# Ledger of designs, part 14: miniprotein binders against q9sl92

Target 1, 330 residues: q9sl92
Amino acid sequence: AMESDASCSLVLCGKSSVETEVAKGLKNKNSLKLPDNTKVSLILESEAKNLVKDDDNSFNLSLFMNSIITHRFGRFLIWSPRLSSTHDVVSHNFSELPVGSVCVTDIQFKGRGRTKNVWESPKGCLMYSFTLEMEDGRVVPLIQYVVSLAVTEAVKDVCDKKGLPYIDVKIKWPNDLYVNGLKVGGILCTSTYRSKKFNVSVGVGLNVDNGQPTTCLNAVLKGMAPESNLLKREEILGAFFHKFEKFFDLFMDQGFKSLEELYYRTWLHSEQRVIVEDKVEDQVVQNVVTIQGLTSSGYLLAVGDDNQMYELHPDGNSFDFFKGLVRRKI
Key: E = the ipSAE of ESMFold2; O = the ipSAE of OpenDDE; V2 = 0.75 times the mean of E and O plus 0.25 times the DockQ between their complexes.

## First folded at step 10 (miniprotein)

Design e1 (at its last look DockQ between E and O 0.68; V2 from the best seeds 0.00; counts 0 for: pae E 3.8 > 1.5)
Fold by ESMFold2, look of step 10:
Structure e1 (fold): chain B 330 residues (1-330), chain A 104 residues (1-104)
Amino acid sequence: as target 1 above (330 residues)
Amino acid sequence: SPDQIRELADQLRELVDEFQRAVENGDMDRARELLLEIWRLAWRILDLARELGDPELLRIAYELMDLAFDFLRAIRQGDLDRAQEILQDMRELADRLLELVQES
């Protein structure tokens, strides 16, 4: 009976007949898998009315899919009411899914297996992961910044369309999202190189309508405009794919320079001064540097008072050399 | 600010004229470069529209951004007739910007 404790239901939904036929094929072959051998049950969206109860707080598959006007991204959706990792679903099934497929869940939880050691996040968080392909490995690290921009602009676009005050979501390099000094989300990118291409999986978590652990977009909106309509996860995700597909096309055609100005207006680090500690032969040397932007490889570029350039890494030789040392302004 | 809107309209008109010439000459590398400048201008219009709370400027900015992406898609598909249609639509947006200055 212990096998039944490790199960997962995945609802498949396609935008058009092409994606719907893919969904039918996947269900008939039962071809999706998870890395921990969790038992997977595949359900077509047309069948979900009998198996998944409709409530006002569940992700609305029809509203999202009706909003999709993209040509590539977001056209194949995988949804589960409860899931440990949307990222695992799309990354471990990359070759089985159309590129651009998205997995969404209402509740993420920690701890899987034969014990009842589960921690749940509240509903209202937008938790999703999607896939893309790239051929040039030098620009793969930059995709997280394109995704960050698409998230921040999606929030603004929804506010524009609804006549709401803007929620100023800022980027904390490299992949955190902040409002009013509090974290509201984060981005995770992973890639594998196979068959002359990079298979990229992108995970995003965004606090839309849950009050913990920090804050959420609707709490900020309510503080700014108490009587305003609230933001919905489906609206933001639809706007995200609309923006992302356009940003991605521009990025792939013209490079990150096409988005660079927007990125620097959105991040927290313009003209930021930090202390960089360099430990040479057990001697600590401190240099005050001013953040300039990103290198072509996507690392942090700074210039010191000594007029020397510094490249700062979130993880790597330079960052390990500094021990992740980035200090507050002085 | 009427002066800011006029400046943006003049810049858009000039960029679209250069864009037209690049497309007519078959210089698609130059056309892509000019598209990037038009894209950056659309963001400046959007910023101004958000600052002023002007719904017509918002609409123009979003339409110009959509046209920039549609043009990029058209040239990737080799659809030069669609690219020329998009260019005409960009000229119409520049005219709408000038109308806003006159209507202030």
Scores: ipSAE 0.373, ipTM 0.755, lowest interface PAE 3.8, mean pLDDT 81
Fold by OpenDDE base, look of step 10:
Structure e1 (fold): chain B 330 residues (1-330), chain A 104 residues (1-104)
Amino acid sequence: as target 1 above (330 residues)
Amino acid sequence: SPDQIRELADQLRELVDEFQRAVENGDMDRARELLLEIWRLAWRILDLARELGDPELLRIAYELMDLAFDFLRAIRQGDLDRAQEILQDMRELADRLLELVQES
């Protein structure tokens, strides 16, 4: 099959004159690249009027950019109608993009999942990746939890502001989003250490308007309120950056402890009994532990029936995170 | 339940008073602790307001949460005048919350 030499179009949008000048600079230098050497075409938002048809279910750049009142996050937007990976765009171009830049696509055909699994995202999913910087490497693993919280609270915020029924998006540790026991989204964080900072790329996928393969937010909403106005991807993404900026500021100032109560109310794992496998003298012994929370390192904290506290580590081999947990005594 | 919201509103008002005293005394460490407690209570009120379908309680809870973040931002920026304005707005919202919950 001929790998179609289809140039990837990237539309560059800036919230203010500062980000707009960055967009012009990037375009003029043609500095944005993809890791697969796909030909990239850089287009400014002001030039993109013919690419965004008003009647198309494309991401509405103006709607999103008009909603953004953040100081750092989401002020520089890269949109593409079709992209291999939003995560590849932001991670590969991290040094060229303002910190807090976001890449959004309508269709992602080589999306990076937590596993090497290629996630193809159909139309109707909110697929985005953004950048942030962190100095303390010990708390970098916790950022995925802050992101997960911000997504769940963003969905609630949009529902509340629109007078819609409550959609209870829950967190399945470590990075999945669930509604009514069905997966609707996921988070991926990757980091590189450069110039004495951790350059973190955060990828989020949320199924807003595609009922397949599981469910989407709008299908849940229609089940609760059939005549309700549907959720828009732009609204959720705007609300996400507003929540995330606040939560990130709080996290950086006060640590994850400030968000723990909200996290434990939002996750699925309060007092959950989990079977963990210990290797004792080459025998696999199954033990039952009760999940209590997170450790300071961001692992599951659990208590054994012996009242000993344990940190649960993924065995790396199991697809089911809860089946491949190894307990370590702390 | 309505009774739970009343209790949370009373607790929130007390915390706002303690927060004001901490700010006035220049105890910024205590003020930050109290502000986090205020934010948590406001979030709990928000959650209950969703369950009850009360849009006014929902709005007040959101505004209180936003003011808590705005206060932290003002302090980080060294904008003490803005921090004082936010504190006053929080006091007024906490009083309004109590009034609404007592009338219900």
Scores: ipSAE 0.534, ipTM 0.821, lowest interface PAE 1.4, mean pLDDT 87
ESMFold2 (binder alone), look of step 10: mean pLDDT 82; pTM 0.799

Design e2 (at its last look DockQ between E and O 0.86; V2 from the best seeds 0.00; counts 0 for: pae E 1.8 > 1.5)
Fold by OpenDDE base, look of step 10:
Structure e2 (fold): chain B 330 residues (1-330), chain A 104 residues (1-104)
Amino acid sequence: as target 1 above (330 residues)
Amino acid sequence: SPDQIRELADQLRELVDEFQRAVENGDMDRARELLLEIFRLAWRILDLARELGDPELLRIAYELMDLLFDFLRAIRQGDLDRAQEILQDMRELADRLLELVQES
């Protein structure tokens, strides 16, 4: 099968003159590259009028950009109608993009999941990745929780502003999003250390309008309020960056303690009994522990029936995250 | 319940007053602790507003949350005058919350 030499179109959008000049500079240099050497075509938003059909379920650039009032995040947007991975765009071009740049796609066909599993995202999912910088490597693992919170709160904020019943998006540790016990999204964070900073690429997938394979936000909303106006991907993404900038500023100033209570209200694991498998002398011993929270390092904190505190580590080999936990006494 | 909102509003007023005193005394460590407590309280008010489905309560809860973030920004910028103004706005919001509960 001929790998179709289909050039990937990237539409560059800037919120202000500053980001617009960056977009022009990137286009003129043709500096954006994909890791697979796919031919990239850079298009400015002002030139993209023929790519964005008003009647198409494409991501509405103007709607999103008009909603953005952030100082750092989401002010530089890369959109593509079809992309292998938003995460590859932002991570591979991290040094060329303003910090806080976001890449969005309507269809992602080689999306990076937490596992090496290729996630194909159908139309109706909000698939985006953005960049941030962090200096303290100890708190970098916690950023995924801040992102998860910002997504859950963004969905609520959009519902509240629209006068809708809020959709209770819950966090399944460490980085999955659930509604009514069904997975609707996930977060992936990757980082590289460069120039005395951690360059963090954050990927988010949220199923907004595709009822398959599990459910989506709009299906849940229709079940609660059949005559309601549906949620738009642009609205959620705008609300996300507004919430995330606030949470990130709070997190950087006050630490994760400022968000911890909200996290525990939003996650699925309060007082959850979990079976942990320990290897003792080549025998697998099952122990039951109760999840209490997160450690300062961002692992699950649990208490044993012996009243000992344990840090629970994911075994990288287990698909069932809770079956492959290894406990460490702390 | 109206009683829960009243309790949260009273707690907010107390925390704002304690925070103001800590700032005036230059006790920045205590001020940071109190700010965290105010954030926790603001989240509780927002959650309660969502549970009740009261649009006016939701509006006030969001306004309070925005003030808290503006306050953090003012403090980070060293704009203590703006920070004090925001504290006064928070106190006024707490009073509005109490008024809403009395009318209900």
Scores: ipSAE 0.460, ipTM 0.790, lowest interface PAE 1.4, mean pLDDT 86
Fold by ESMFold2, look of step 10:
Formats: sequence, structure tokens, C-alpha cells
Structure e2 (fold): chain B 330 residues (1-330), chain A 104 residues (1-104)
Amino acid sequence: as target 1 above (330 residues)
Amino acid sequence: SPDQIRELADQLRELVDEFQRAVENGDMDRARELLLEIFRLAWRILDLARELGDPELLRIAYELMDLLFDFLRAIRQGDLDRAQEILQDMRELADRLLELVQES
């Protein structure tokens, strides 16, 4: 065939009658699209008996939806056992979905004809993407930090409520999550400007119960409390939306300053000294700087030994924080 | 340490009292400034409660955070009566936190 005969099934689940009405409308109109003209089959949760089997390996829709106490985020869920990208589902269908909708998959894989930037993740990883709207483009880049905080606090909240040892998930700026020096997750934010608003799509991957590529939260828990109940992806996601909705409201009302102290206690870079290399007139110039925090736009703020301020941008530099080296991109 | 939690609980009570006065006077700009300071203090209290590992201190810290977010919602909705009720609950919770630290 001229195009792939790829297809996928998306299970739609709503928390209340409002979301259930949306799901029925989407199914009746067959209105969701994916890139490469992948054929999409929409299934209501009430009809999903033949697709979704409750076992240890599948995301439990009822467990998640019963945990939701939010008013906006996580109340409309799209699930598939395998997808090429949860991010594509919510971003390409932003206008058709309630704002705050989440897409979850058990396995994310690289599809034929896919461009780069696809997060491939094994089963046991919490892979999800959700949407939000913002009006001020200057603060859109800060959302990834709010999401990072909500993830770290969700993990702590679940541990606290279950009487489990704390897992100290740390943030490696700008968008990575670490435990014990190993990456356990990451955040991806994209936005488009439509209808005088920024349509923001947020993708999150978190190693909850997978052994690769590095470590996972449950492996850490087993080392600390072998007889404990393990973390479930559904509990973490529910706690995430609870925390994110509150943090988002605080962020929108009071700005990132309301969260920045928590962020600096959670990130890896407090008082970190790095060497900044620049190329000036075809020669390398090195300056030692100390990371101070974030600018109001979310870039790294550092102070040199000469008391000069440095603003370091993700796209303007290459970063190796474990070697303590930042290279300015030529 | 318990002495650190006591110090932060005392600061919380002072901030909540000033916050209550700002809300009673309708000074919402000042109230928003104080709310930011109370959130910063509450983050510190939660962190130290986790460090100490006392389940009751953790419950109080989580209750405080819930009250703060409920207060934010009340202000955004213009519900001043609800906001005043929450402020009183926050003061009582700070007192309860201080009492528990003294008893341990």
C-alpha cells in the first residue's frame, strides 16, 4: 500500500456526565486524528470489555478515575495499550478534547515514519500527556518546572499516605527527573498559539515499575522496604493531577515565585559551580560561575567570580552538569 | 529539628494574624503578598515534618497546605466569609502543630 495500514484503538473514559457526553460525541463523529493517517478506532470505557483486560500489566482505568478529585485536569482520559506517542494524541486533537484531558499508554514505541523526539518506553513506565491553556507566552516555558514539582510531590504524597519510605526524586534542569543519580523521568512541553491562547501540551515519562533504561521508583522502594506495597502508576497519576491543579492555580495567581523555593530544594543545582566556555575571536575563554537559580523566564542564573551575572539558555548551550561544564553553542 | 518546627510554627501564627488583619481591612494587595510568604513558610514546615517522620506532624502539614489552597480559591471567588473561616482554621492548625512539637 502507498501508506501504512497502521491502526490503533483509543479507549475514552470520563469522570462525570460532562466528560462522558464528550466521549460519546467524539466516538459518534469519529473525530480524533493521528499523524500519518493512522486509522483510529474510538471505544467508550463502557464498551471496552473486549479490548481492556484487567491484569497486572494494563493501566487500570477504574482505579485512576476513582482517585480523581480534580475539577479540571485528568477528568477525561484516553488510553491505549500501545501508542507511538501520547503527546501526538492530545496535541493534534487539542481543540476536540476538553482542556486538561490526559492520554496514557502502557507502551510507547517508535512507529514507521516517525520523526525524532519520540520517547520510547517499556511497560511499567507511566507515560502520559495532557493539555492546558495559558494566555501569557512569557510564562509558558515555566510550566515544565511546575509539572516537575507536581511529579515529585505526587510521589512523596503517595508514599506519605501509604506509610512508605520517601523517594527523593530530584530535578535536573531543565526537564529531567533523577533518583540516586539515575534518570527516572522527563517532561516535554510544546505549545501553539491558537485563538488568542497558548495551547500547551505536556508529556511526562516516569519510571514507576520498569527496570530499564535506568532505574524505577519501585526498585528504589524494594531496596528500602522489601515487604511494602509498591507504587502503582494509577495512584501516582491521580496524585499528580491533584498536586498539579493546585500548583497551577498558585502559579497562575502568584507566579513562579510562589513555588521557586520548593523548586530549589528539589533540584540538583544549588550552589553548583560550573565552567562556562565561550569562543571569542577563535579562542576558548573559560569562566567559573556558581548557579544561583532561575531567571523570571526560566533560564539559569549564575554569578561569576567577578560578580557578573550570567544567563544560560537551554538552546544556546550544551550542558554537562556532572562534569561541571557548560559550552556556549557556536 | 523540633525546635526548627516550633520556630516556623510561631512565624506562621504571626503571618496568619497579619494576613487576617489585611483581609479584614480589605487590603487585598497586602493579603496576596502575605499569602506568598505563608506558602513559602508552609513549604518549609512540610519539608521539616517529612524530615522528622512524625505521622501526626505530617497530617497537620498536609492540612495546612489544603487550607492554603482552599484560601486561594476563596480569594479568587471573592468569598470573604469563607476566607475568614479558613484563616481561623490555619491559626488553630499552627497552634496544634506547635503543641505536638512541644509534646514530642
Scores: ipSAE 0.593, ipTM 0.844, lowest interface PAE 1.8, mean pLDDT 83
ESMFold2 (binder alone), look of step 10: mean pLDDT 80; pTM 0.770

Design e3 (at its last look DockQ between E and O 0.66; V2 from the best seeds 0.00; counts 0 for: pae E 2.2 > 1.5)
Fold by ESMFold2, look of step 10:
Structure e3 (fold): chain B 330 residues (1-330), chain A 104 residues (1-104)
Amino acid sequence: as target 1 above (330 residues)
Amino acid sequence: SPDQIRELADQLRELVDEFQRAVENGDMDRARELLYEIFRLAWRILDLARELGDPELLRIAYELMDLAFDFLRAIRQGDLDRAQEILQDMRELADRLLELVQES
């Protein structure tokens, strides 16, 4: 475990009395933990009324919860103005939290000790992590594609319903989100197997209203419609859970095939020709392939001009969208 | 393009008729098999609506998406009466799609 000199306050918020009683139980037991010995103070939303009035730029808990119409996801929320990792909060406390709980922060930072898989985010970024359970490990890798699709559709849905020009957020396989060739977000999924189920934790970062690192959705929107109302993190997150719960139900009932045509219309790679490079005895061998889609296991399927099939992996390959080049890594 | 809208409307009407027969016969395996086609069709209509920027087509696409998810829920719950009501609403959406090509 890494040492941390930080402490944090976690505000617990439930949609209904059922979730509120869970929050009271967690506070009374003081049972939530974080890695690196970070001290945790649990605060009920009812006790934090002055904190929710501090700054217009803080995540609005009431606005988000009033928007929630889901039955499983997003109904229990953990918020902190500043955290080292929303993902750690939900993953390390998976068994103590209702499945579908979400952790949101205004600012995410690295601690003094280096940790892996941490997305640093400034204020204005929608930074959240949530949980789900699955039983079939063979389809667990596909959940990241369902999440990616739910994010892109949530953004479009908010724009459509508000009469704004839609922002064409595209998916760069396997887990990046792009607008106009610039990265605006990313998704991280982790899982553990316990008690005959896969405990899945999903982290999402989406540049909604931040000036850094590259671009954000509101900057794109201002370029398209300078006088329009801007997007709020709360409405995008609410729309995300609405879309995700429906897509997850469809995925679990009908498989990814039920979503694949929408996915292929949203990703960057339809009919993309790329060069696959291999090293053979100190020489570079290049093959031109055309991306066809995903394998049943969730890797890239491509076919070469030689009619040979290729399965491309994120861990064993590098993918350079702007060069159209995929290099195999050692 | 009017040809694309007409083709999608014809496909929707045909799918609704196949769903109607499957539900009336109690053939749940066939009804579930046809669910793939309704969702694929709904997403093709949504993509076309966004490409064209047509507000009426966009409204039809969202209504069809909502109906498709409601239909999935009705089938999961075994609520065949509700499923049949939803199919009638889908048939009316197909008629509205055909009206769009006439009004262009």
Scores: ipSAE 0.530, ipTM 0.820, lowest interface PAE 2.2, mean pLDDT 82
Fold by OpenDDE base, look of step 10:
Structure e3 (fold): chain B 330 residues (1-330), chain A 104 residues (1-104)
Amino acid sequence: as target 1 above (330 residues)
Amino acid sequence: SPDQIRELADQLRELVDEFQRAVENGDMDRARELLYEIFRLAWRILDLARELGDPELLRIAYELMDLAFDFLRAIRQGDLDRAQEILQDMRELADRLLELVQES
């Protein structure tokens, strides 16, 4: 079957005249490309009125853009009804896009996970990727935790503003989001060093309105408040950028210590006992350690039954990070 | 518990006073440290307000957190006048928080 050369439509939206002129410039140059050489069609929001049907479960550009009051993040939006990867859009075009640009899709069919797992997001998932720049390479690994935290707080913020019972989204280290023990989302960060800065691409997936394969936020909400107004992807994404900009500013000013307490209250791993494997003289020895927090480098900090502190490193082979941890004495 | 919120509200008010003094003295390093503590306490109040289902406490805690971030932004931009306005708003909100938790 010929994979139909279906041109990928990218709708370009700007919050202000500045971002709108960037959108026009990108369209005129046809400068946005995909890594697979898929034909890209660039459309301005003002031209896209016929592509967005009001009755369609498509991402509401106007609803999102009207909610954005941020200074840096989410002010330039790329939307597509269907993409291979939002992460590929922002990472491949990083130099052409304003810093803080976001790409959103309704359907992602080749989503990048941490592993070779192709994540297909069904309709009802919030799938987005955005760009940021960082100067200190030592703290780049911590940005995924700031993002995870901002997602959890964004969901709570939307619930609070709507007078809804809050949905307790928890963080499974290093980058998964859970509700009631079920995975509802995940974060992927990638970076490249260019022009004396780390160009960071952040991908987020959050299941808002699709009950499969595990659960979604709206299914949890219906279980708590059956007659409640459902959460919208646009509301969560808006709230995310508002929280993330604030947390990122605080993180850049004060470091991750400023968010650490909030992170530990939100994660699943407080005082968790985990088995770590040590290689001693070609023998695998299992030791039990208790998770205490994160190291300054963003690894799990744990204490042994010997009261020694350890940094836990993933072995790189295990899909379950907690089964493939190696301890290093610190 | 209501008692925990009262304690946190008292602590927050004291921190806002110390924060004001640090800003007035030009001790911006101390002011940033205190602002972090204010943020932390406001977030703890927010969390407790969610547990209690108190929308007014929830609102005040959100506003206090937002002001803490706005202050950091104002200082980063060199807008000292805006920073002083935010400080005054923080004081007023901290006083209102104390009033609300004393009446409960």
Scores: ipSAE 0.600, ipTM 0.857, lowest interface PAE 1.2, mean pLDDT 87
ESMFold2 (binder alone), look of step 10: mean pLDDT 78; pTM 0.729

Design e4 (at its last look DockQ between E and O 0.80; V2 from the best seeds 0.00; counts 0 for: pae E 2.8 > 1.5)
Fold by ESMFold2, look of step 10:
Structure e4 (fold): chain B 330 residues (1-330), chain A 104 residues (1-104)
Amino acid sequence: as target 1 above (330 residues)
Amino acid sequence: SPDQIRELADQLRELVDEFQRAVENGDMDRARELLLEIFRLAWRILDLARELGDPELLRIAYELMDLAFDFFRAIRQGDLDRAQEILQDMRELADRLLELVQES
């Protein structure tokens, strides 16, 4: 593998002439930045089609854009074969990009600057970040659950339409995706408050075709249906935006209650009993609780054998749901 | 099972009838409550269709999901004429579900 330079090339692709004109404007003004002041080179999709690709397994921009039927999300795409962070691209340039823009890369790696919040990923992993706006800060934390649900439904949707067996992707609260007890993905949401709006950036990593570190969707599919056509990152991303846009509209209008039943059918924790450990005056105290769902604020709601209610927060706690243990982080 | 599909189809017909009455009476609070129930029912039908793996049942389930979202949009816009058209399409889907379960 070659070492990366202090420069970065971003390919801009729009669904329609409106987004294409935005891309031209961004290129002409050279207005996109990275946090470490890496020199950014903007390339229009039309200019990139004469380039010789290193690998046929690159993200197919045309295949993705042809699949997009959304009105807001996924209509403006930024792609690079190799990036330090898709999340940094969309979050650092939030005000310059159309809301709903998506950044995709084939490979993420550690680089100078923003390595602490970057997923390292091999080729075959679907790595993307996109943006949205919200006004009510109380429901901003719930967006990660909407995203998680849209990812799992997108995988199911692609399998259904291709006549493939179900890949039972489950949600491990708060932000992990699992198949057969192995992690296949995760979600990261960050937000900033500006001009009376929350600017939300969402990052997603999903092991579609990468073979390791744990497993991927295509490995599971081969085990279930060896002769089947395999899943493509472009198909899943297109289905994701289709599902997410509809779920997001429903969520914003009707609240998370409108998606709650589907979410609980998809997560790992229905009626799960766990031991909650607390330290009281340097002693360990254990309480057995049964998981009930989510609070309105997005925390975990449980009830103890003593019939008292518990609210479990992701910050400052260690969650080991496979061992049935929740304890304070050291 | 076929009995589960019949029960869900009957529930869908009942919800459609109740929703039509709420819309005709201009009871938008009731219509909003029933919208949530229609979504919950549509998701249960889709889950069952996925479990059974029947292509025609799955196609009907996806069509119902599309109708549920179109209905949501129509109600959100206050377009009652469009909402009523969609309810008739949902009723037809409930009949098609019953036909798949019942041998002719």
Scores: ipSAE 0.481, ipTM 0.816, lowest interface PAE 2.8, mean pLDDT 82
Fold by OpenDDE base, look of step 10:
Structure e4 (fold): chain B 330 residues (1-330), chain A 104 residues (1-104)
Amino acid sequence: as target 1 above (330 residues)
Amino acid sequence: SPDQIRELADQLRELVDEFQRAVENGDMDRARELLLEIFRLAWRILDLARELGDPELLRIAYELMDLAFDFFRAIRQGDLDRAQEILQDMRELADRLLELVQES
């Protein structure tokens, strides 16, 4: 199959004059690149009027940008109608983009998952990646939990503001999002250490309007309130950045303890009994532990029937994190 | 339940009063702890408001949550005057919550 030499179009949007000048600078330099050397075409929002058809289920740039009142996050937007990976855009161009820049696509055909699995996202998913910087490498693993929490709260905030029924998006540790026992989203964080900081790229996928392969938020909403106005990707993304900026500021100042109660009320794992495998003298011994929370390092904290506390580590070989957990005494 | 909202509103008043005292005494460590407690309480009120499905309660809970974040920003910036204003606004919201529960 000919890898179609189709130039990837990136529409650059700035919330204010500052971000708009950054967009112009990037366009003029043609500085944004993809890791696969795909030809990139940079377009300013002001020039993109012909690419965004009003009747198209494309991401509404104006709707999103008008909603943004954040100080850092989501003020610089890159949109593409079709992209290999939003995560590749922000991570590969991290030094060229303002911190807090977001890349959004309508269709992602080579999306990165945790296991290098290619995630193809159909139309109707909210697929985005954004950048942040962190100084303390010990808390970098916790950022995925802050992101997961911010997504769940953003969905609630949109529902509440629209007078819609409550959609209970839950967190499946470490980074999956569930509604009614079905996966609707996931988070991926990657980081690189540069210039004494951790450059973190955060990728989020949330199924808003595509009922396949599992369910989506709007399918759940229609089941609860058939005549309700549907959730828009732009609304959720706006609410996400508003929530995330607040949570990130709290997290950076007070640590994860500020969000811990909210996280435990939102996750699926309170008092969950889990089988863990211990290797004792080359024999695999199964033990049952009860999940209590997270450790300061962001691992599952569990108590054994011996009342000993354990940190649970994923065995890198299991797709099901709960089937391949190894306990370490703490 | 109305009783749960009343209890949370009373707790909010107590925390606001303790925070005011901590700020007046220059105990910024205690003020940061109390801010975290206020945030947690505001979230509990919001969560309860969602469970009850009361639009007015939900509105007040969102206002309270926003004030908690604004308060955090004020403290982080060292704007104690703004922090005191926000505390007064929180007290007024707590009073409104109590009024709503008494009318129910």
Scores: ipSAE 0.579, ipTM 0.845, lowest interface PAE 1.3, mean pLDDT 86
ESMFold2 (binder alone), look of step 10: mean pLDDT 77; pTM 0.705

